# Designs tried in a protein design chat: VH-VL binders against Mucin-19 (Muc19). Part 3

Target 1, 175 residues: Mucin-19 (Muc19), of Mus musculus (Mouse) (q6pze0r851to1025)
Amino acid sequence: STCHVYGEGHFRTFDGESYSFDGLCQYTFLEDYCGQENGTFRILIESVPCCENGLTCSRKVIVTFQDQNIILQDGKVTAVQTAESTDCRERSANLYSIHTVGLYLIVKLLNGIILIWDKYTKVSVILDPSWQNKVCGLCGNNNGDLKDDFTTRHSSVAAGALEFANSWKTSQECS

## First folded at step 1 (VH-VL)

Design g2 (from g1 with heavy chain A99T S102E G103W Y104E D105L Y106P; framework fv_gatralimab)
Fold by ESMFold2-Fast, scan of step 1:
Structure g2 (fold): chain C 175 residues (1-175), chain A 124 residues (1-124), chain B 111 residues (1-111)
Amino acid sequence: as target 1 above (175 residues)
Amino acid sequence: EVQLVESGGGLVQPGGSLRLSCAASGFTFSDYYMNWVRQAPGKGLEWVGQIRNKANDYTTHYAESVKGRFTISRDDSKNSLYLQMNSLKTEDTAVYYCTRDEWELPYYYGMDVWGQGTTVTVSS
Amino acid sequence: DIVMTQTPLSLSVTPGQPASISCKSSQSLVYSDGNTYLNWVLQKPGQSPQRLIYKVSNRDSGVPDRFSGSGSGTDFTLKISRVEAEDVGVYYCMQGTHWYTFGQGTKLEIK
């Protein structure tokens, strides 16, 4: 399954629901925490507006995975390891890889998640089948049912896109 | 057609040095982790070492039997992999194969393409 | 490092009969990502090695479906349902979980 966002907040979830939301804050695009402490990753997005017209010029993406922060911003990728890894022989240091294919930047996480960024506004995430029913966020819950794609941070089903997307803000202080 | 072609093998005296090359074609070489594997005459396969891609800082790892004597490097602009062998011993006599690690989304773990091999003979 | 042990070391079969090769690892091959990185490699006489199977049971492109891999943890098996003359060679199991180690090889010959 694939989820993507492009342009002025045009989203398509893993289960095939389409909606529009053009927010100014940081939002959880995809995660496996879903209200619990035992999650393993988060993908956060933030729209960067054009100075002159207020339209979205690009998207910033932040991936957190196994004490690693991968930041996609201004056509560049920056990876920061927040905790020291001491076991290189076990391949534990190879939690992700980054590739450039044409105009796309691709981040592959060892857990079966692939992130594709056009270095502009389009962000896509591909999940392997093992992630069915285990994720949440703006990409939906990946359970094959369109009726509950608007599942909020509080495990309720929103009536519309605005309520749904606003529930996935990472900070209540942002309006 | 995906191909790996090794060269540089030959006869060398114990304590000598030799550099092997591997030319890659038919795929995006710079994306892949690469290995060297060897096979002594009439014996089985033995992994020698690995070099990762640019996204993983070209990090290298070696089998204990060659650590400190062999160095793996690559030149992505030339689609080439290298093995610098120093302080050669008679037990290093083998056919040396260049191999590509499988790159199936999202993982790298398994040698899916093997070269033709180049023979290194270390004798007095 | 992980020691890979194959049995038998040699096997002779008549064409059309099945063949089975066992591979045991000194420790579990399950990686932290939940995958098991066990491969099967064939070296035909005078040729370079070629991979047949990856991640225990997945066949490489062009590998006939008479080849099948199975197993879990530390015990793995390669089966050939109906051996053909072209299957002659040395079969190696290879683990990729903690770097790379190979079994001793199993030589398959036709009677």
Scores: ipSAE 0.000, ipTM 0.504, lowest interface PAE 13.8, mean pLDDT 82

Design g3 (framework fv_gatralimab)
Fold by ESMFold2-Fast, scan of step 1:
Structure g3 (fold): chain C 175 residues (1-175), chain A 125 residues (1-125), chain B 111 residues (1-111)
Amino acid sequence: as target 1 above (175 residues)
Amino acid sequence: EVQLVESGGGLVQPGGSLRLSCAASGFTFSDYYMNWVRQAPGKGLEWVGQIRNKANDYTTHYAESVKGRFTISRDDSKNSLYLQMNSLKTEDTAVYYCARGDFWSGYSDYGMDVWGQGTTVTVSS
Amino acid sequence: DIVMTQTPLSLSVTPGQPASISCKSSQSLVYSDGNTYLNWVLQKPGQSPQRLIYKVSNRDSGVPDRFSGSGSGTDFTLKISRVEAEDVGVYYCMQGTHWYTFGQGTKLEIK
């Protein structure tokens, strides 16, 4: 299954729901925490405006995985260690791999998740069927049922895209 | 693999018409502004015109040298870009490239990041 | 329209030596978003144009680091630190700030 976002907030979820949402805050694109503390990863997105009217020129992507933040920004990847380790360089080599294929930057995580970034606004995530019913966020819950793709952070089904997307905002301080 | 392939070039007499096509693959064509650029034999590159995406109402803009004679259109369902050339002049003889705008939101493209292989148009009597 | 002027129009370089191409615009290329949309494009003999640099100094993917762009406002430079045989071709500066205009092109040849 594939989920993507591009342009001015055009989303397509894993279960095939399409919607538009152009928020200025940081949002959970995909995670496996889903209201619990025992998750393993988060993929966060932010729109980067380029113009006076706030039109989206790029997306910043932050992947939090195994005590590291992998940041996709300004056409490049930066990994920031969040936990101290004497063996951090060896660990980093085994947590993910990065490939440049044409104009795309591909990040493959150790857990099998593939992230594709065109270095601008388009972000895609590929999951295999083993991730069914295990994820949540703006990409939907990957359960094969379109009806509950607007599942909020609070485990309710939103009536519309705005309510749904705002529930995945990572900070209440951002408007 | 991101790719643009032009077709439709050929020999045409002055005053004639010709339609060029550009087939896109390997990216979400409908998101991008698309451009036509030409190059006369032994000369430099000259921008011909641009068509924007659906979010910008498919607006078109043309270089002064072709305004009123050339029309750019697109069919997002076919991932195709078109250039309709009317009232052709000998000075329109060139290789015509389609090129992708690398920034499809906001007021300006960064520039053209992906170019096709070109199709040759010869206007001669 | 913004006029782009390149110097020199032709350049012959011994392999391994540096090369420098200048590009001047008739008005500032700073757009209202604060970005400067100056690109450098290379056309190798018999090939389609390919972009090397965007926004003055950023290299496209796969472009060797011997290519560097610099400049601001109306004056821009493309430098090749060590010219190789594969670098032969015509180099164009292109502005994307107000529509699109190209410089005349600079032909780079190996001596």
Scores: ipSAE 0.000, ipTM 0.436, lowest interface PAE 22.5, mean pLDDT 80

Design g4 (from g1 with heavy chain D101E S102L G103Y Y104D D105S Y106S Y107G G110P; framework fv_gatralimab)
Fold by ESMFold2-Fast, scan of step 1:
Structure g4 (fold): chain C 175 residues (1-175), chain A 124 residues (1-124), chain B 111 residues (1-111)
Amino acid sequence: as target 1 above (175 residues)
Amino acid sequence: EVQLVESGGGLVQPGGSLRLSCAASGFTFSDYYMNWVRQAPGKGLEWVGQIRNKANDYTTHYAESVKGRFTISRDDSKNSLYLQMNSLKTEDTAVYYCARELYDSSGYYPMDVWGQGTTVTVSS
Amino acid sequence: DIVMTQTPLSLSVTPGQPASISCKSSQSLVYSDGNTYLNWVLQKPGQSPQRLIYKVSNRDSGVPDRFSGSGSGTDFTLKISRVEAEDVGVYYCMQGTHWYTFGQGTKLEIK
């Protein structure tokens, strides 16, 4: 299953729902926490405006996975370690791989998640079948049912895209 | 039925060498990481080392107590795991077990199946 | 190395009564992937070790539901709700977060 966002907030969820949302805050694109503390990854997105006109020129992507923050910004990738004690990664030295294919930057995570970024506004995530019913966020819940793709952070079904997307803001201080 | 059977143990003098084998059956051996664990007489369990599968380049890792003296290898065509022990010391006297480990995208699942053990006695 | 400390080191239980074994690690067993790699292993007299529990609380196939594991971070517990004669043996906790280290073992005997 594939989910993407491009341009001025044009989204297509894993289950095939399309919607538009022009948010300027940070949002949870995809995660497996879904209101619990036992999750293993999180993918966050932010729109980066062009000058003062407010148009989205690119997206910043932050992937938190296995004590790594992988940041995709300004056409570059930066990985920073979040845990002090895991410098010795002999058992999982290759937590992810990064490839450049044509105009795309591809991040493959050990957990079977593939992230594709065009270095500008388009972000795509590909999940293997094992992730069915295990994820949430702006990409939907990947349960094969279109009817509940607008599942909010509070596990309710939103009436519209604005209510849905605003529930996935990472900070309520941002408007 | 999933089975692991160790062999090759025996009596050896300090400074000597010995090679242990572990024969696997009932599962796809080549998919699994393999561990060696030992137990000195009347003592607890001590991890010796691990060899990964082909997808992870047969990489090996060892406990500090055996590093430089012991070598782990495998032959997937024979469903067999090996432990080459050199420069043996009296403190290496133990029952040696092999144990399998599954690694997949959801994590590590170490040592769900163990062999029956083979006894190594280092004494003069 | 992560040091694993078990208490008690020996335990005598009347059949049908509960038993509890504690295991403490010198550092957190939460791995970078979000998993907590704590396992419980039983060695019955004269037999090879067998794994009972993986990832803190998951029972291996064939392990009776009277065995339960719990805990988080550095503090873990194995509980047997009603001890039976066949439960006699030495119980080890095993961390898999940084390679592998075992606790000293807890010998369970029937009174």
Scores: ipSAE 0.000, ipTM 0.458, lowest interface PAE 20.0, mean pLDDT 82

Design g5 (from g1 with heavy chain A99T R100T S102L G103E D105S Y106S Y107S Y108W; framework fv_gatralimab)
Fold by ESMFold2-Fast, scan of step 1:
Structure g5 (fold): chain C 175 residues (1-175), chain A 124 residues (1-124), chain B 111 residues (1-111)
Amino acid sequence: as target 1 above (175 residues)
Amino acid sequence: EVQLVESGGGLVQPGGSLRLSCAASGFTFSDYYMNWVRQAPGKGLEWVGQIRNKANDYTTHYAESVKGRFTISRDDSKNSLYLQMNSLKTEDTAVYYCTTDLEYSSSWYGMDVWGQGTTVTVSS
Amino acid sequence: DIVMTQTPLSLSVTPGQPASISCKSSQSLVYSDGNTYLNWVLQKPGQSPQRLIYKVSNRDSGVPDRFSGSGSGTDFTLKISRVEAEDVGVYYCMQGTHWYTFGQGTKLEIK
């Protein structure tokens, strides 16, 4: 199942719901925390405005997985540790792989999530079937039923896209 | 509840100016694109123009019939949208509506929320 | 500029009978994202316009299921399976694919 966002906030969820939301803040695109402490990953997005045109030129994507931040920005990917290591043993296992196919940058996470970025505004996420009904965020809950795709951060169902999207802001101090 | 309330309409002479306001409530106004749409007496709907949100640098776009005469602006701190109309013509006589789209599409793709309208009459 | 043409311009229907309104665009309404931004708006006498249908076939919340939209590319239809007195008004098709243009409107009245 695939979820994507492109242009000036055009979203399509895993269950096929379409909506528009064009916010300037950082938002949770997809995660498996869903209000609990035992999650394993987060994918965050931010719109980056064009200085020349005043339109959204690109999206910055941040993937947090296994205490590592994978940042997609300015046409490239960068990985950074999220915390100081208290263990002198370095992780040698590959947690993700990066592929370039034509104009697209593809990040495959070890947990079966595929992230596709056109290096501009379009971000797509492909989940294998094992992630059914285990995720939340702007991409919806991937449960095969679009009636509850507007599930907020607090596990309620929003009546509209604005309330839904704003519940997935990562900082309430952002306007 | 979501509401859009227009005000500022009235009678004005050809060549005159008028400023319309639209007060928004019940949603995060600053996140949404806003449109003005008008309807001349006994005629159909005509899009006037759009202003985008801060993320899109408040860019504006206008119908050819009003370019150079009308200016759209907004004040997000007051949840208000404005239409400054200059060099008014008798053909600008209409009910003016502000609109946005809060459900499943942006205001540039559909217009699901409409105000009550404010009447502008341009006559000598 | 995309021109939207509606037929018929007026329609008089006995309550309980079906009604159909056609809308044709001068060019395809398929946006670069693959979606078709064709909407239907109703203006009841003395009231503000209200949207009934978005993206060709999706009913807005609270819109009765007797209203249905269909079509693709340049040809679209709004159907009312059983017209009721409260359906009186002017129906407009609207495209959002390349800015915004409206059809000229179809007036629905009861016999």
Scores: ipSAE 0.000, ipTM 0.445, lowest interface PAE 19.8, mean pLDDT 80

Design g6 (from g1 with heavy chain S102I Y104D D105Y Y106V Y107E; framework fv_gatralimab)
Fold by ESMFold2-Fast, scan of step 1:
Structure g6 (fold): chain C 175 residues (1-175), chain A 124 residues (1-124), chain B 111 residues (1-111)
Amino acid sequence: as target 1 above (175 residues)
Amino acid sequence: EVQLVESGGGLVQPGGSLRLSCAASGFTFSDYYMNWVRQAPGKGLEWVGQIRNKANDYTTHYAESVKGRFTISRDDSKNSLYLQMNSLKTEDTAVYYCARDIGDYVEYYGMDVWGQGTTVTVSS
Amino acid sequence: DIVMTQTPLSLSVTPGQPASISCKSSQSLVYSDGNTYLNWVLQKPGQSPQRLIYKVSNRDSGVPDRFSGSGSGTDFTLKISRVEAEDVGVYYCMQGTHWYTFGQGTKLEIK
């Protein structure tokens, strides 16, 4: 299954629902927490506007996985350890690989998730079938049923795209 | 199809220097952590050190016995791994192997593919 | 530094008979991700080392099913159900949980 966002908030979920939402805050694109404490990853997105024309110029992507933040921003990838250690004898597992193919930057996570970024507005996520019914966020729930792709942060089915997308804001104070 | 080939071994005097190379083929070298492992004549295997991939800033780690004397580097454009050995001692006499670690098709630490080895002899 | 101890150091078996090699670590090999990075490596005479088993019990591609690994925590075993002539060599356990250290090796030879 594949999920996309591009341009001024054009989304297509894993189960094939299309919607538009041009939010200015940080949103959960995909995660496996889904209202519980036992999650293992989050993929967050933010729109970066162009000052001169007011349209979305790019998207910033933040992947949080195994105490690492992988940040896709300004055409670059930066990895930041979320837990500090000064002991050089310890090593962290390599939890991802990065490939550049033409215009695309591809991040493969060891948990079977593939992120594709065009370094601008388009972000795509590919999941293997083992993630069916285990994910949530703006990409939908990957359960093979189009009708419940608007599952909110509170595990209800939203009546429309605005209610759905706003439930996935990471900060309630952002407009 | 996946292959590692070491070169650069030879005879060197104590206190001397030597640079080993490892040529990788058949896989996307740049995605993988790489290790050097050595084996003294008639002895067991000893880990020398590791270099991580670009996503992990080419971070290096070394066994205590070589720390400060050996440096691991890589050139992803040439699919090549290097071991610069300085201040060589007689106890550094060994066959040196390169071995690949975690990466695109290897999710777990364990060195799944090893090279053929290159012999370093440190003797007066 | 994790110390790996193998027993026995040498083993002589009749073809077709089973063989078992023990490996003990000075501390748990469970990594922070929940995986146990215990590997078994074989070095045949005059050849480079080749990995047989990774993550305790998983066989590498092409490794015959007569080889099996088991264990947990600090105690691990490699078992060969029916030893063949091609199995002669030195077997090493190798931990990848905290850098890399090897057991001292177990030499397997045919009677």
Scores: ipSAE 0.000, ipTM 0.461, lowest interface PAE 18.1, mean pLDDT 81

Design g7 (framework fv_gatralimab)
Fold by ESMFold2-Fast, scan of step 1:
Structure g7 (fold): chain C 175 residues (1-175), chain A 125 residues (1-125), chain B 111 residues (1-111)
Amino acid sequence: as target 1 above (175 residues)
Amino acid sequence: EVQLVESGGGLVQPGGSLRLSCAASGFTFGDYAMNWVRQAPGKGLEWVGQIRSKAYGGTTHYAESVKGRFTISRDDSKNSLYLQMNSLKTEDTAVYYCAREGYSYGFDYYGMDVWGQGTTVTVSS
Amino acid sequence: DIVMTQTPLSLSVTPGQPASISCKSSQSLLYSEGNTYLNWVLQKPGQSPQRLIYEVSNRDSGVPDRFSGSGSGTDFTLKISRVEAEDVGVYYCMQGTHWPTFGQGTKLEIK
């Protein structure tokens, strides 16, 4: 399964639902926490406006995975270790890999999630089939049923895209 | 055709220096980690060191036997890999192979999938 | 360093007969993400090494079906179901889970 967002908030979920939402806050694009503390990753997105026209010029992506924050911003990646890390082998740990192909930046996480960024507005995530029914966020719940794609963070089904997307803001203090 | 061609081998005295080159063609050189592997006459294969791609930080790592004496570098614009060997010892006598690290799904741990023909280094007085 | 130990160090096989080479590692080769980076490499006389098998059991393109790899943890086997004259050479197991190390090699000859 693939989910993506591009341009002025054009989304396509894993289950094939399309919708539009052009928010200015930080949103959960994909995670496996889904209201619980037992999650292992989060992918967050923010729109970055162009100076002169107010349109979305770029998206900032933040990935939190295994005590690391990986930030995709300004056409580059920055990784920050956030907690103590131990590795028994002499070779450097590689909990993620970063691959640049032309204008695309690809991040592959150890858990089988592939994130593709065109360094502008398009963000895509490719999900291993083992993640069926285990995720939530703006990408939907990957359960094979379009009716449930607008599942909010409160486990209700939204009637429209605005209610759905606003439920995935990381801070309710943002408009 | 994916190909690696080594050059720069020769005879050198103990304590001397030598620089090996490896020319790559037929693939996107900059996407791959590259290895140097050597084989002493009549002996088995021994890993010398590796340089990772820019996507993995471009870091270098070396076998303990050569650490501090050998330096691996690359020039992605020229599709070339280099091994600078300093303070050479008689036990460094070997055929030196350039080898590409196998890459799958973003991991560069799949072993050496393409090998050059080798270049011979003889360290003798 | 992980030590790779091969047995036997040499074997002679009549054409058409099977051959088996064992490789044992001093530590498990299972990497943290679940992959086991064990490779088999062949060096024919006077030629460069070539990889035959990667990640325990996957044949490289062009490698005949008569070659098969198996194993897990610390114990691995390369089998040739029907040895042919072109299979003569030295076979090495190689691990990539830590910094690369090779076994000492197994020389395969035809009687």
Scores: ipSAE 0.005, ipTM 0.505, lowest interface PAE 11.2, mean pLDDT 82

Design g8 (from g7 with heavy chain A99T E101D G102Y Y103D S104I Y105L G106T F107G D108Y Y109L Y110E; framework fv_gatralimab)
Fold by ESMFold2-Fast, scan of step 1:
Structure g8 (fold): chain C 175 residues (1-175), chain A 125 residues (1-125), chain B 111 residues (1-111)
Amino acid sequence: as target 1 above (175 residues)
Amino acid sequence: EVQLVESGGGLVQPGGSLRLSCAASGFTFGDYAMNWVRQAPGKGLEWVGQIRSKAYGGTTHYAESVKGRFTISRDDSKNSLYLQMNSLKTEDTAVYYCTRDYDILTGYLEGMDVWGQGTTVTVSS
Amino acid sequence: DIVMTQTPLSLSVTPGQPASISCKSSQSLLYSEGNTYLNWVLQKPGQSPQRLIYEVSNRDSGVPDRFSGSGSGTDFTLKISRVEAEDVGVYYCMQGTHWPTFGQGTKLEIK
């Protein structure tokens, strides 16, 4: 299954629901924490405006996976180690790979998640089938049922896209 | 190696203005939200206000006691945080600290983990 | 604003004995993500504040094992298992779940 966001906040969830939301805050695009502490990854997005009128020119993407933060910004990818270990183990053993295919940057995570970025506004995420019904965020819950795609951070089903998207802000103070 | 250094404090008359600065070094300043926190003589810590990183919109928020009188700003190219204080009252007499808050990568894990040495503001006639 | 209330406001402890400080919030500090943003900071006499504990129970680097934090929701505790002379100062709890607010502070003195 595939989830997209492009342009001025045009979303299509894994289960095929389409909606529009062009908020300027940082939002959880996809994660497996879903209110619990035992998650393994997060994908965060935010719109980057190009003009005084607030039109979105690009999206910044931040991926946290294991002890890595992978930042997609300004047409490039930066990866940073977020955890320090005193163990004498080998470092960063093939946790992800980055490929350039035409206009796209592709990040493949070892856990079976593929992130595709056009270096501008379009962000897509493709999930391995093993992730069915294990995720949440603006991409929906990937359970094959459209009825609960607007599941909020608080595990309720929102009546509309605005309530749904606002529940996935990473800061309560941003509006 | 992470360091915050406040400056600009001094003696000012009630109704006056003063601008404080905070110089940051040893970390990527632009990624962090920054706070101003003050402490009146012999009293506890009081949050003054916060400015978020540009990634979070660069917005500012203030404690009710200073709202409308104080303005927080930042210059990420100079790794500097500022507090513009107007219409100062005797109750604003305090040591003013700048503190590093959450960043865009780790969220609130680093909330107020680094503090400066403080700069003293005395509002007296 | 969330009101943070500390008890006691002053504590005198014989070296080697334990100390306990309570912090209560007027509202739950559990954030939507499941995190609880309660920190403990210490201000030693004549010094700037320093953070000891973040997110209820996590010690900052270099903070001795004798310091421990616990709690959930609205009730939180900082414990020092064996107070040493260098632990003298004022301890503050601070919440970051909403706009930051501090407790009144607890002054710890050695007998």
Scores: ipSAE 0.000, ipTM 0.460, lowest interface PAE 17.3, mean pLDDT 81

Design g9 (framework fv_gatralimab)
Fold by ESMFold2-Fast, scan of step 1:
Structure g9 (fold): chain C 175 residues (1-175), chain A 122 residues (1-122), chain B 111 residues (1-111)
Amino acid sequence: as target 1 above (175 residues)
Amino acid sequence: EVQLVESGGGLVQPGGSLRLSCAASGFTFGDYAMNWVRQAPGKGLEWVGQIRSKAYGGTTHYAESVKGRFTISRDDSKNSLYLQMNSLKTEDTAVYYCARVSDYGDYEMDVWGQGTTVTVSS
Amino acid sequence: DIVMTQTPLSLSVTPGQPASISCKSSQSLLYSEGNTYLNWVLQKPGQSPQRLIYEVSNRDSGVPDRFSGSGSGTDFTLKISRVEAEDVGVYYCMQGTHWPTFGQGTKLEIK
């Protein structure tokens, strides 16, 4: 299954729910922490407005995985070590690969997650089947049930998209 | 199946008014920006205007040829798009299409309606 | 507004032969160092427009692979490798980089 966001905040979750949300903060697009401490990755998104027409011009994507922040912004990918006093240069394995196919930039993570970015507003995530029922965020919980796709950060089911999406802000100080 | 069906076209005198409707089905209408596009008899396609989703404030933009005369609105509870046309001119004679903004860009159109004909008689 | 110019304005082709349509924009269609929002749209006689190609070279679902789009900046091409009778109609290029504008249209007819 695939989750994506594009344009003016049009979302389609892994389980097929569609909704719109125009937030200007940073949001958890997808993670496996889901209220627990033992998660392994986070994918965060932010909308970047256009100077010319005031519409969403692009999306910035931040992937936190294996002590690295992989940042997709301004049509390119940069990787920064999260440090935490850890010397990541001692690791020998490649944790991700980057490919360009047509107009798309593709990031394949070693954990079986594929991230596709059109360098503009569209961000898509394809999950390995092993991730069923293990994820949460704006993409939904990937459990095959549309009834609980609006599962908030607090494990409740929201009545609408605004409450749902606002629960996935990474900072409650942002409005 | 995603469908858009326009209605409300007809014959009107120059200086008159007419309201067009577009009924959407098969997708979550309120999530999409929508366009109106027209085609004069035997001519090409001309963009008329756009309305964004409510999540983006429901803002509207218009081609210069219709600005101040035409108003686009939507009713998401009824899955409907509207075009209010005032001060109609002979040059406004055309088939009017509604179109959905695509999954791949804010101004691209992926689904088109069947059109409704507006004739402004001189 | 960005002006879109198509050549030729009409084209007659025997079935099975290739066809090529050119589209030129008055300004680059590259948007904020990102995507190029160029579409190709077909209007068959008596029918509503339908999109064939989006973002220069991507085919919509159900569009045969004999249709291909290419180009960059201000110069774009739609090619049909083997024209079939069902391909008759008017082809428009369209840009979505700024407010939408269309080319004049190219009428494709079978000889």
Scores: ipSAE 0.000, ipTM 0.450, lowest interface PAE 19.4, mean pLDDT 80

